# Miniprotein binders against Catabolic L-serine/threonine dehydratase (CHA1): the designs that were tried, part 31

Target 1, 359 residues: Catabolic L-serine/threonine dehydratase (CHA1), of Saccharomyces cerevisiae (p25379)
Amino acid sequence: SIVYNKTPLLRQFFPGKASAQFFLKYECLQPSGSFKSRGIGNLIMKSAIRIQKDGKRSPQVFASSGGNAGFAAATACQRLSLPCTVVVPTATKKRMVDKIRNTGAQVIVSGAYWKEADTFLKTNVMNKIDSQVIEPIYVHPFDNPDIWEGHSSMIDEIVQDLKSQHISVNKVKGIVCSVGGGGLYNGIIQGLERYGLADRIPIVGVETNGCHVFNTSLKIGQPVQFKKITSIATSLGTAVISNQTFEYARKYNTRSVVIEDKDVIETCLKYTHQFNMVIEPACGAALHLGYNTKILENALGSKLAADDIVIIIACGGSSNTIKDLEEALDSMRKKDTPVIEVADNFIFPEKNIVNLKSA
Below, E stands for the ipSAE of ESMFold2; O stands for the ipSAE of OpenDDE; V2 stands for 0.75 times the mean of E and O plus 0.25 times the DockQ between their complexes.

## First folded at step 13 (miniprotein)

Design w11 (from w1 with V16L E83A; at its last look DockQ between E and O 0.88; V2 from the best seeds 0.82)
Fold by ESMFold2, look of step 13:
Structure w11 (fold): chain B 359 residues (1-359), chain A 87 residues (1-87)
Amino acid sequence: as target 1 above (359 residues)
Amino acid sequence: SDPEVQKRIDEFRKRLEEVWKKAQELFDKGNTEEALEILFDLYLEIMKFWEETGDLRFLDIAFEVLERILKLEEEAREKALEAWEKR
């Protein structure tokens, strides 16, 4: 594609006792540094073509994420020579603001958190567009079918790479991916459905404690919304998952794993030391299962043979430096972090706030 | 319409058909990367004229090129799926 790269699928050897064969899908090599290039690039291209149908207006692209989604929108627009405006929350790190701005996108800093930035984008930026001349393309971070379709292209590549290497897909016993709002997960499922594999290859969805909306929704048996997000994995820090994500997880019996922030940071630093790649906590959460195969086996419900294959989606991301991770780990050693009881931290989306007991 | 703008539009529509035929031939021979590259080069050239003139006819032509790029990308996926189904 012109907006995303084909990425390698490569054998990864984790230190320790011999275990299953791990393959990484290197989404960190995307133009925006993450898998987001696939779905957001696809959304922008398809939206631009749909706007052509009426022939009266030109597209402009609008995003409200100060993270990987906003950066992916900006990089796709740089590639396509389309105007792009990104509204980012005030807490967005300066280096990320600079990276987005350096693509040529307009960056506006407003809102304490994502929802406020998104509201500002819609009410103060998009509402002031001359709608006689401009047709807006709104980029949601994860909840759009064109985004999922774009992400699904990684499964086409995985299947092709396995075939080219003469590796039977029947040896693939799981795919590990991190789950934020569920866009990546939805794309993986849609890709697997295209090849008749969604019922055969289980997915292990990984989250961090404090933003584990997927896990809680599965335990409760319906989608929930978290009141507070307390995990360091800001790329996974959404209060909701898409309804489609919940429906797919029920349909295909998707497994859920929740990892503590400290363990994820340690994994990120270990991976950097061993393999010379800086990764963010969302990616580190998935990689943690490569370092800790007993967790993976428990989630899958079976032991892995030495020739079994597990694919880990190395989702990428550019939200942190090694220094950020080291400082976060040091901060955790200095102070105890209060825990919030699960029953106190969620509501059901069809109601405003509910009083529920611990789940 | 500005006569200079109309001349450029006519030339781009002619070039689109020429580049499209060449891209289809490259694609049919398995040279997908080259097919997409010549289409994308044309897309960017037309977008430059859109930016200079503000004439929507350039944007329309550019997005026709973009649609053909997506068509080839989808066709490549469909060929891979057909090969998979034949296992």
Scores: ipSAE 0.762, ipTM 0.922, lowest interface PAE 1.2, mean pLDDT 88
Fold by OpenDDE base, look of step 13:
Order: C-alpha cells, then structure tokens, then sequence
Structure w11 (fold): chain B 359 residues (1-359), chain A 87 residues (1-87)
C-alpha cells in the first residue's frame, strides 16, 4: 500500500509460563508509528479521489488530534503531497507538536481538550477557507467507515501471514486490541467478517480505568459518554465510542476488560525494558493481557491450551518516551488519585443530529 | 492557458496510459508492489507540477493515478481472499 505498510505478525514470548502462543501485529512499524496510518490514510486517499471527480477545487486535509490521529493525517498528507492543517489541544506535548509540524503540516494550538480543538478546527479554521478554491477533507480520529475499512487491511495481512506460516486459523482463540473510540475494533470486525471469522474469533477489547466508555456502555446496554476522562491513557481518552462499535460488540459478543492506569504503565515499562520498544499506554493495555493470561482466560470464559493462539494488536503510538512513562508512574504513586465513581461520570449522548445538509 | 502547461498535461496523460499498461503487466505476473510503485512515482511527479503551477488539471491526472492504484489494491485483496477460501 502507498499510505501504510504491511506489518509483521510475530510470535512473542512473554516472561513466565504462557498458557498460549501469543502473536503480535506490530503496528508501530507504520509510517505514523501506529495503526492510524491504515484507516486515516485510506480516508484521505478515497476522499481525494471523490473530491476530484466532482470538483474544481484543491483538496486540503484538516484534523483536530494532537495524538496518533493528527500525526497519521499529517504523515499521510506528506506521502500524498497534500496540504494538511492539524489543530492540537494546548495539553499536546511539544514533542508531538514538533513531530506533526516536521511532516510539513500546518499546526495550530487551540482548545483545552480534543472537543475544543475540533470545534476550533470547524468554526475558526475550516469555515474561513475560500470554499470556491479549497475543498476540505475532514479527518475524524475514529468515526468514519473509510477509517474502519482501512484498519480492516490488518486482518487481510494476519490471514495471509498465518497461511504462509502454515498456521491453521482454527488455532486462533482470540484477538486482543485496545478500545478508544472503537475505530481499530470496527476495522478488526469488518476484516473478520470478510473472512467469515467474526463469529469464530472473539475479540477482547481493553480499556484503562477512567476512560472505559466501551465497558460501561456494554454493562448499561446502551452507548454512554463520559463527562470527564481521568485515565493517563490520553490516546484512549475518547468520551464516546462509535455507534457501530456498540452494535458489533453486541452482535459478536465482544469481551471487555478494564485495566488500572498503574498496571498499564508498569506493563509499558516492563515491555520497553524487555523488548527495547517504547510502548504507549493504549498499546500497553492490550499487551497487559499477554503478561496476565489469567485475565485473558477470564475474559474469554475458557482456559487456553499451549497450542492455542492469541493475537495481540500492538497498535503502536509515538506520544510517550521512557521518561514520560517513568514520570507518569511516579506521579501515580504520589497522588491518591480520587476514584471517581463511574455512576456519576457518564451521560447518555444526545442524539447528534448530523445535519448532513451542508456538504 | 499557457501552451507549455497544456503540453505537460498532454504528456502526463500519455505517460499515465503507458505506466498503467506496465503496472497491469506487473500485477498479472504477481509483482503487485512494483506495479504500485511505478504508478505512485508518476503520481508524485504530477503532484510536483501541481505544487509549482497550482493548475488543477494536474490534480485531475494525479487523482486518476490514485484511483488506478486503489483498484489494484482492491484486486490484490480479492485474489488473497479467493486464495484463502480455496484452502
């Protein structure tokens, strides 16, 4: 592919007695350092093609994430020689701002969090473009069908790699992935549906405590929105999941696990030291189940055999250094983080009347 | 329209058909990555002229190249799926 790389599926030996064979899909090897290169790259490419069929206007790409999504948009635009503007929240680390800027993208710093940055992008940036000359391509971080389709290519590669390694797909007893907004998860489901595997291979969606919107939505039986995100895993820090994510999770009986921020950071550091790869908290949440097979077996509802295969999506990410992880762990040891009771921290999302009229 | 710009556009349209034919031949031989690479190189060359001139006619040709790339990627996926189902 032009906008993303084929990534390896490699056996990983976690320390201790593993009850199963773990394989990792190394999405850290993507151009943007995360799986976001697949979905966001696909969205940008497809949008560019659609725009050109109808338009006498130049495409410009717009994104509102200071994390992996903004960097994926900027990286895809660099590869496609397209102009890109990214609005990043004020809380965005300088290192990430510099990474996005170094792609040639325009970076604007505005808003305290993603929703404010996104509002600023729409109202103050995109609304001020000359619409006679420029056609805007808006990049959502996770909630777009073209994003899910792009992420589904990961399953095409997994099936091919299993076949080339003479591994029966029937040995695959689960796929573990992190869940933020659900974009990665939706892509995995769509890829599994393509191969008739969605009913056969359960997914275990992993979140961190304080941003576990997916887990809470499943428990309540309807999509919810968190009022405040308290997790250190800012890349998982979406206040909402996509509607498609909830529908797929019910259809395929997807499992949900919530891990404490402390345990995730400890796993990130442990993995970084053992395998010399710096792991973000979102990726660490999925990898935590490789270190803690009992949590995985409890989520699956069955014990794993030694010849069973579990695939962990190492979703990647480039926001954290080793020092950032160490400082995070030290801060958590010093702060009695007030446990916000889940009951007071969610609302039912207002029906976003997507006024589709203005495109 | 600058006659020189029109000449470049006509040259790129001709090259697109030549490169597309070669990409299909490579794809049919199983050299999908090479097929995508020669198309993408043409895309980048056209996009450079767009950046220099601002002429939207270069974008038209460049995005026709992207559409042809996407088509080969989809055909490669379908072949992979068929090969999996026959197992």
Amino acid sequence: as target 1 above (359 residues)
Amino acid sequence: SDPEVQKRIDEFRKRLEEVWKKAQELFDKGNTEEALEILFDLYLEIMKFWEETGDLRFLDIAFEVLERILKLEEEAREKALEAWEKR
Scores: ipSAE 0.848, ipTM 0.947, lowest interface PAE 0.6, mean pLDDT 91
ESMFold2 (binder alone), look of step 13: mean pLDDT 84; pTM 0.803

Design w9 (from w6 with D60E K79L; at its last fold request DockQ between E and O 0.83; V2 from the best seeds 0.82)
Fold by OpenDDE base, look of step 13:
Structure w9 (fold): chain B 359 residues (1-359), chain A 89 residues (1-89)
Amino acid sequence: as target 1 above (359 residues)
Amino acid sequence: SDPEVQKRIDEFRKRVEEVWKKAQELFDKGNTEEALEILFDLYLEIMKFWEETGDLRFLEIAFEVLERILKLEEEARELSLEEWEKREE
């Protein structure tokens, strides 16, 4: 592909007694360092083509994430020679700002968190463009069908790689992925549906405590929104999941696991030390199940045999350094994190009452 | 319109068809990556002229090339799916 790379599916040997065969899909090898290159790249390409068919306007790409989504948008635009503007929150690390800027994208720093940055992008950046000359391509971080379609290419590659290695798909007993807004998950489901595998291969969606919107939505039986995100896994820190994510999870009985921030950071550091690859907390959450097979088996509802295969999506990400992970762990050890009883930290999504103003 | 710009546009339209034909021949031989590469190189060349001139006609031609790229990627996926189905039968 032009906007994303085919990534390897490689056997991973976790320390200890082997309970299953783990394979990792290494999405850190994407142009942006994460799986976001697939979905966001696809969205930008399809949007560009659509603009060409319908309009006499120049495309400009707009994103509001200082994380993997903003960097994926900027990287895709660099590859496609498209103008890109990224609004990043004030909390965005200088290293990430510099990475986005170094693609040639315009970077604007505004807002305390993603929602404020997104509001600024829409109200103060996109609304000021000459709409007669410029057609904006808005890049949502996860909630777009073209994003899900782009992410689904991961399953095409997995199926091909299993076949090329003469591995029966029937040995695959689960796929583990992190869940933020659900974009990656939706892509995996759509990919599995193409191959008639969605009913055969269960997904285990992993979140961190304090941003576990998916887990809470499944428990309550309806989509919820968190009022405040408390997790260190800022890339998972979406206040909402897509509606499609909830529907797929019910349809295919997707499993949900929530891991503590401390355990995720410890896993990130452990993996970094063992495999010399720096892992973001979002990716560490999925990898945690490779180190803790009992958690995985409990989520699956069955024990794994030694010849069973579990695929872990190493979703990548480039926001953290080893030092960032160490500092995070040290901060958690020093703060008696008050167990904020999460009891009332969610709301139901407001139905976007599209006021159809009757003309 | 600058006659020189029009000449460049006409040249690129011709090249799109020539490169597309070559890309299809490569694709039919199983050289999908090479087929995509020659189309993408042409895309980038056209995009440079868009950047230099601001003429939207270059952008239209470039995005036509991009559509052809997506088509080949979709065809490659369908072929892979068909090969998968034949082995599960």
Scores: ipSAE 0.836, ipTM 0.939, lowest interface PAE 0.6, mean pLDDT 90
Fold by ESMFold2, look of step 13:
Structure w9 (fold): chain B 359 residues (1-359), chain A 89 residues (1-89)
Amino acid sequence: as target 1 above (359 residues)
Amino acid sequence: SDPEVQKRIDEFRKRVEEVWKKAQELFDKGNTEEALEILFDLYLEIMKFWEETGDLRFLEIAFEVLERILKLEEEARELSLEEWEKREE
């Protein structure tokens, strides 16, 4: 695609004796450094085309994320020569502000957290455009069917690569992915459905403790909204999941695993030591199951044979450095983390309406 | 209204059809990446004229090219799915 890359599916040999064969999908090789290029690029392309059909206005792209979603929007717009404005919260690291600005996007720093940045974008930026000349394209970080469709392209690639490597799909016993708002997960499900594989290949959704909205929603039996996000995995740090994510997980009995922040950071650093790649905690959470196959087997409900295959989505991300990870780990070792009871940390959000255009 | 701008518009409309024909020939031979590359180069060239002139006709033509790029990408994926479905039979 012009806005995202086909990425490799490669055998990963974890140190020690593994009980199964692990393959990684390397989304770090996307133009924005993460899988977000797929869905956000697709949303922007399709929205621009719809504007051409529906009127005489030019598109401008607007995003409110100082992380991988905002950077993916800016990267896609740089590629497509489209104007892009990103409003980022005040806590956004200077490194990320600079990366987004270096694409040519306008960056406005406002709001203490995502919701305030998003409100500022809508009320103070998008409301001031000349609506006779400009049609805005709003980029949600995860909850949009065009985003899910774009992400689903990785399943087309996986099926092609299994074929070219002479691997029967029947050997694939699971796909591991991290879950934030659920956009990646929704895309994987939609891709699997296209190939008749969604009820044959289980997904293990991985979160970190403190932003485990998916796990809590499944346990409660309905979508929840967290009051506070306490995990250091900022790429997973959303208070809600999409309703579609909950419905897919119920339909396909998706497995849920929650890993502690400390364990994830240690896995990130171990992976960097062994393979010379810096990864975010969201990616490290998924890779943790490659290093710890007992956790994976418990989630799947069966032991893995030596010729079984598990695919791990290495989701990528470019928001942290090795120094950031080391400092986070040091902070955790020096201070007891306050315990927040799950029952005290969520509410039930207003019912979300599923976008039926994707059906 | 500017005759030189109108001449460029007419030239781009003709060139889109020529490049589209070449892209389809490349695609039919399995050269999908090259097909997308020639279309995208044309897209960017037209976008420069949109940016320089502010004439929406350049933007409209560029987005027609973008739509054709997306169509080829979707067709490539559909062919792969058809091969998968045959194999399962």
Scores: ipSAE 0.799, ipTM 0.929, lowest interface PAE 1.0, mean pLDDT 88
ESMFold2 (binder alone), look of step 13: mean pLDDT 82; pTM 0.763
ESMFold2, fold request of step 14: ipSAE 0.796, 0.793, 0.781; ipTM 0.929, 0.927, 0.925
ESMFold2 (binder alone), fold request of step 14: mean pLDDT 82, 82, 82; pTM 0.767, 0.769, 0.766
OpenDDE base, fold request of step 14: ipSAE 0.832, 0.821, 0.823; ipTM 0.937, 0.934, 0.935

Design y1 (at its last look DockQ between E and O 0.02; V2 from the best seeds 0.00; counts 0 for: pae E 9.0 > 1.5, pTM O .754 < .8, SAP 93.403 > 70, placed apart)
Fold by OpenDDE base, look of step 13:
Structure y1 (fold): chain B 359 residues (1-359), chain A 116 residues (1-116)
Amino acid sequence: as target 1 above (359 residues)
Amino acid sequence: SPEELKKKIEEALKRLEEVAKEIEELAHGVDPEVAKRIAEFLKRVAEVWKKAAELFDKGNTEEALEILFDLYLEIMKFWEETGDLRFLDIAFEVLELILKLEEAARELALAEWEKR
């Protein structure tokens, strides 16, 4: 593909007694260093083609994330030779600002957090363009059907790779992925639906404690929004999941696991030391289940046999260095992080009651 | 079907050749040196397109998509150099074709899966 790479599906041996065969999908090999190249690249490409076909206005891309989403948008625009503007929060690390800027994207620093940066993008950047000449492509970090479609290409590749390796899909007993806003998860479900596998292969969605919106939504039986994110896994640190994520999770009985920030950081460092690849906490959360098979078996509700296959989505990401992970672990050892009781930390999103008034 | 995909590629090639002819006809009113550069560029576009079609027929879908993407980038560069919006339109036609070929490759892979 133009906007994303085909990534390898490789068998990985975790330390200890092999309880199952683990295969990793290495999305760190994407142009932006994460799976977001698939979905955000697809959104940009499809939107740009549509706008150009209409022949009235030129496409320009706008994003409001200083993380993997903003860098994916900027990287896709670099590949497509499209103009890109990214508004990033003031808290965005200089390294990430420089990475986005080095794609040729315009970077504007504004707002204390994502919502303020997004508001600035809409009100102060996009509203000031010449709408007669420019048609804007707004890039949401996860909540768009074209994003989910783009991410679903990962399943096409997995099925092909299993076929080429002469592996029966019936040996696949689960897929493990991290859940932030649910965009990756939605793409995996849609890909599995195309192959009639969504009812056969359970997903284990992994979050970190303090941003576990998906887990909380499943327990309560409705989508919730967190008032405050307390996890260090800032790339998972969305206050909401997509409505589609909740619907799919109910339909396919998706499993949910929440891991402590400390355990995730320890896994990130362990993996980095063992495999010489620096991983961010979102990726570490999914990989944690490869190191801790008992957690995985508990989530699946069954023991794994030695010939069973579990696929872990190594979602990638470029937000952290080794030093950032070490400093994070040291900070957690020193601070008794107060466990914010979940009960007071969420709100119910306003149901857009689309009154389908039957006319 | 592979035959339907081949037909779509041939139709897209025909459209590209028509656009190339239109640009060549329009170039007769421009500086002869610019017209020559445009004609040479369009000839190269047609050659790359034929090569991509042959690669698709051989099942080398990834390589075909790569050379079409290189063509897209070359057209976009030529657009940037000339400022002629017609080259931008051609670039996006190439990009649309790449998308259609990727979709068709997926459909073929799915159809093979359903036969198992």
Scores: ipSAE 0.529, ipTM 0.785, lowest interface PAE 1.2, mean pLDDT 87
Fold by ESMFold2, look of step 13:
Structure y1 (fold): chain B 359 residues (1-359), chain A 116 residues (1-116)
Amino acid sequence: as target 1 above (359 residues)
Amino acid sequence: SPEELKKKIEEALKRLEEVAKEIEELAHGVDPEVAKRIAEFLKRVAEVWKKAAELFDKGNTEEALEILFDLYLEIMKFWEETGDLRFLDIAFEVLELILKLEEAARELALAEWEKR
């Protein structure tokens, strides 16, 4: 596709005793460096084609993320020759602002946090367009059915690759993915549903402590919103998950694992040393289970046999450098971090009554 | 480009015709109640295939893909009822064909986009 790549599914050997076969899905090879190209690219491409077929207005794309989602939107628009405006929060690193601008997108710096940037986008940018000439395409970072549909294409590729290797899907005992807002997870579930595999292949959703909204929502029994995000995993650092993510996790009894920031960063650096690939904490959280199969087995509720297959989604991301990770690890050593009680760190988010499925 | 899409559609629909023959052969080895439902399915499949081809010719690509996906779901039901992995393999092949048709339709729409 012009907006995303087919990515390889490759055997990964982790150091130590090998009791299961790990395969990685390399979403780091997407045009924007992450799986976000699939969903955000799908949303943009489908919307633009629909608007062109209507023939009444010109499409323009609007996003409010200074991270992987904003960069994916800008990358897709570059490839489709579409106008793109990205509003990013003031704390967005210059490196990311430059990467987004270099695609040809307009970048506006406004708002202390994502919500403020998003509000500015809607009220000061999108509200000012000439709606008789321009039809806007709004890009949410994760909570849109077209985004989930795009992400689901990775399951089609996984099934095709297993078939090509003469591997029965029955040997797949789990899929490991990190969970932020839930878009990747929703896409994986929708892909598995398409093949009748969603109730047969368990998902292990991984988060870092301090932004473990998915885990907390499952324990409470309803979606929650965190008041404070204290994890350094910025790509997982959303205060909410999509309602669909919660419903899927309950329907399919999805497993939840929470890992400490220090352990994730150490895994990122270890993986870089051993395999020469720079990964960000969201990706490192999922890879951590490849290095620590006991955690994985506990989450799955069974021991893994030598011919069992576990697939880890290497979600990618281009928000961090090795230097960023090393500095974060150094600053965490010998530093006391205040404990925030979970019971004091969440509220219940407002519900939207609009149903936005597969529009 | 439009001719390439037409060729891909013909190839895929021809393969779907062969799939019906494979399902018919498998029906001989299943529970008689399931075999009856398969026989009813096979009576419809030729008509659905022709309707899908007509919809593609008229440019009603999304409707065509939808009715083909419904056929796929019925094959998945036969897998669920029988536990015979050969139904599952056939269902996955049908879905792969549907996805290739969807991709070809998107490529045609993108080519029109590039000429704007």
Scores: ipSAE 0.011, ipTM 0.539, lowest interface PAE 9.0, mean pLDDT 85
ESMFold2 (binder alone), look of step 13: mean pLDDT 74; pTM 0.678

Design y2 (at its last look DockQ between E and O 0.02; V2 from the best seeds 0.00; counts 0 for: pae E 13.6 > 1.5, pTM O .740 < .8, other shape alone 3.801 > 2.5, SAP 84.881 > 70, placed apart)
Fold by ESMFold2, look of step 13:
Structure y2 (fold): chain B 359 residues (1-359), chain A 115 residues (1-115)
Amino acid sequence: as target 1 above (359 residues)
Amino acid sequence: SPEELKKKIEEALKRLEEVAKEIEELAKGDPEVAKRIAEFLKRVAEVWKKAAELFDKGNTEEALEILFDLYLEIMKFWEETGDLRFLDIAFEVLELILKLEEAARELALAEWEKR
């Protein structure tokens, strides 16, 4: 595709004894350095094609993330030759602002956090366009069906690669992915549904302690919203998951694992030293289960045989450097991080109460 | 090219028909098996014919939706029979549908680039 790459599915040998065969899906090789290219690229491309078919207005793209989603939007627009404006919060690192600008996108710094940046985008940027000439394409970071559809393409590639390697899909005993807002997870489920595999291959969703919204929602039995995010895994740090993510997790055999920030950062640095690839904490959280197969087996509820296959989605990400990771680890080694009480740190998202009224 | 991809789908569907008729022969005239196979093959032929006509008319998006329904019918029949040859053919058909979708998007983007 013009907006994303087919990425390799390759056997990964982790140091030490392993109980199964691990394969990584290398989403770090996407144009934006993360799986976000798939979904955000798909949304932008489909919307632009529809607008072109209509023939009445020109598309322009608008995003409000200073992280992987905003960078993926800018990257896709560079490839499609589309105008792109990204509004980022004031705390966005200069390196990320520069990376987004380097694609040719306009970057506006406004708002203390994502919601304020998003509001500025909608009210001060999108609302001011000439709507008779321009049709806007708004890019949500994760909660859009076209985004999930685009992410699902990785499952098509995985199935094709397994076939090409003469590996039976019956040998796949799990897929490991990190969960932030749930877009990646939703895409994986939708891809598996296309092949009749969603109720046969369990997914292990991985989060870090302090932004483990998915885990908490599953334990409570309904979606929650965190009041405060305390994990350093900023690409996983949403206060809420999509409703679709919760419904899929209830419907299918999805498992939840929560890992401490310190352990994830150590895994990121270990992987970089052993394999010469820089990864961010969201990706490191998933890879952690390759290094720690007992955690994986406990989540799956069974021991893995030597010829069982587990696929880890190496989701990528371009928001940090090795220096950032080393500094974060050094800081964490100097103190005990307080555990935030889960029961005190969440609320329930607003519900559609019209469906609750009795006749 | 899209024409080559359509030919490959036709070839896969021919192999599908051959497998289905082999199962009918092994069932030695069981009326329920014969009925289900006839229903399946009729549905496959109808969907493919409609999809091909939609491609000829330039209704590529609708044609692709119809082809996805074809894939789902093959998957359902695989689940009913348990014969892995249907699963293999279903995956081949899906792969070809996805290649057709990519080719259609590339053509649409080429028209966009002229503007």
Scores: ipSAE 0.000, ipTM 0.262, lowest interface PAE 13.6, mean pLDDT 84
Fold by OpenDDE base, look of step 13:
Structure y2 (fold): chain B 359 residues (1-359), chain A 115 residues (1-115)
Amino acid sequence: as target 1 above (359 residues)
Amino acid sequence: SPEELKKKIEEALKRLEEVAKEIEELAKGDPEVAKRIAEFLKRVAEVWKKAAELFDKGNTEEALEILFDLYLEIMKFWEETGDLRFLDIAFEVLELILKLEEAARELALAEWEKR
């Protein structure tokens, strides 16, 4: 593909007695270093094609994430020779700012957090363009159907790779992925639906404690928004999930696991040392279930046989170094992190009252 | 069917020939641009033939790469001239690439359903 790479599906041997066969989908091999190259690349490409059909205006791409989403947008624009502007929060690490800028994208530093950067993008950047000459492509980090469609290509590749390896899909007992805003998860569901597998292959969505909006939404029985994100896994650090994520999770009885930040960082370091690949906390959360099969079996509600297959989405990411992970672990050992009671840390999102105007 | 997919690919490749003719019409004002476009059209015909042969061999990814090189070449004309018509043609090529990727997915799905 033009905007993303076909990634390998490889068998991985975790330390200890293997209770199942684990296969990893290596989305760290994407052009932007994460799965976001699929969905954000698809959104940009489809939007450019749409703009062509309307005629007379030149597309410009706009994003407000200093993480994997902003870097995916900038990387896709570099490949497509499109102009890109990324507004990043002031807290964005210089390394990430430099990575985004090195794609040729314009980088503007504004706002304390993503919502302020996004507001600045809309009000001070996009509103100042000549709308007669430029048509803006706004890139949301996860909440767009074209993003989900782009991510669903991962399932096409998985099915093809299983077929080529003469592996029966009936041996696949689960897919493990990290859940932030739910964009990856929605793409996996849509891909499984194309193959009639969504009812047959359960998903285990993994979050970190302090970002576990999906887990909390499932427990309460409605979508919630966190007031504050307390996890170190800032790439999972969305205050909300997409509405589609909640609907799919109910429809397909998706499982939810929450892992402590400390355990995730320990897994990231363990994997990095064992496989010489630096792992972000978001990716480490999914990989944690490969190291801790009992957690996975408890989430699935059944024991795995030695010939059962579990696919783990190694979602990738580029925000952390080994040093960042070590410093994070050392910080956690020193701080008694106050357990914020979940009950006080969420709000119900305002129901968009779709005014059913009575025709 | 595989035959229907082959037909869709052939139709998409015919659309590239139409796009090439549209580019030729854009050249009618500048002799230097006209020469570059004539050379470009020669490359388009070669690219088209090679892409069709690659699709027939099942080398879909290589065919898509060749079409993407064509897209990038058109985008360079846009960057050099500022003429939005080159951008429009580039995005038509990009749409053809997307359709070919979708067709390849449909084929893979149909092969999976037969098992």
Scores: ipSAE 0.591, ipTM 0.805, lowest interface PAE 0.8, mean pLDDT 86
ESMFold2 (binder alone), look of step 13: mean pLDDT 76; pTM 0.702

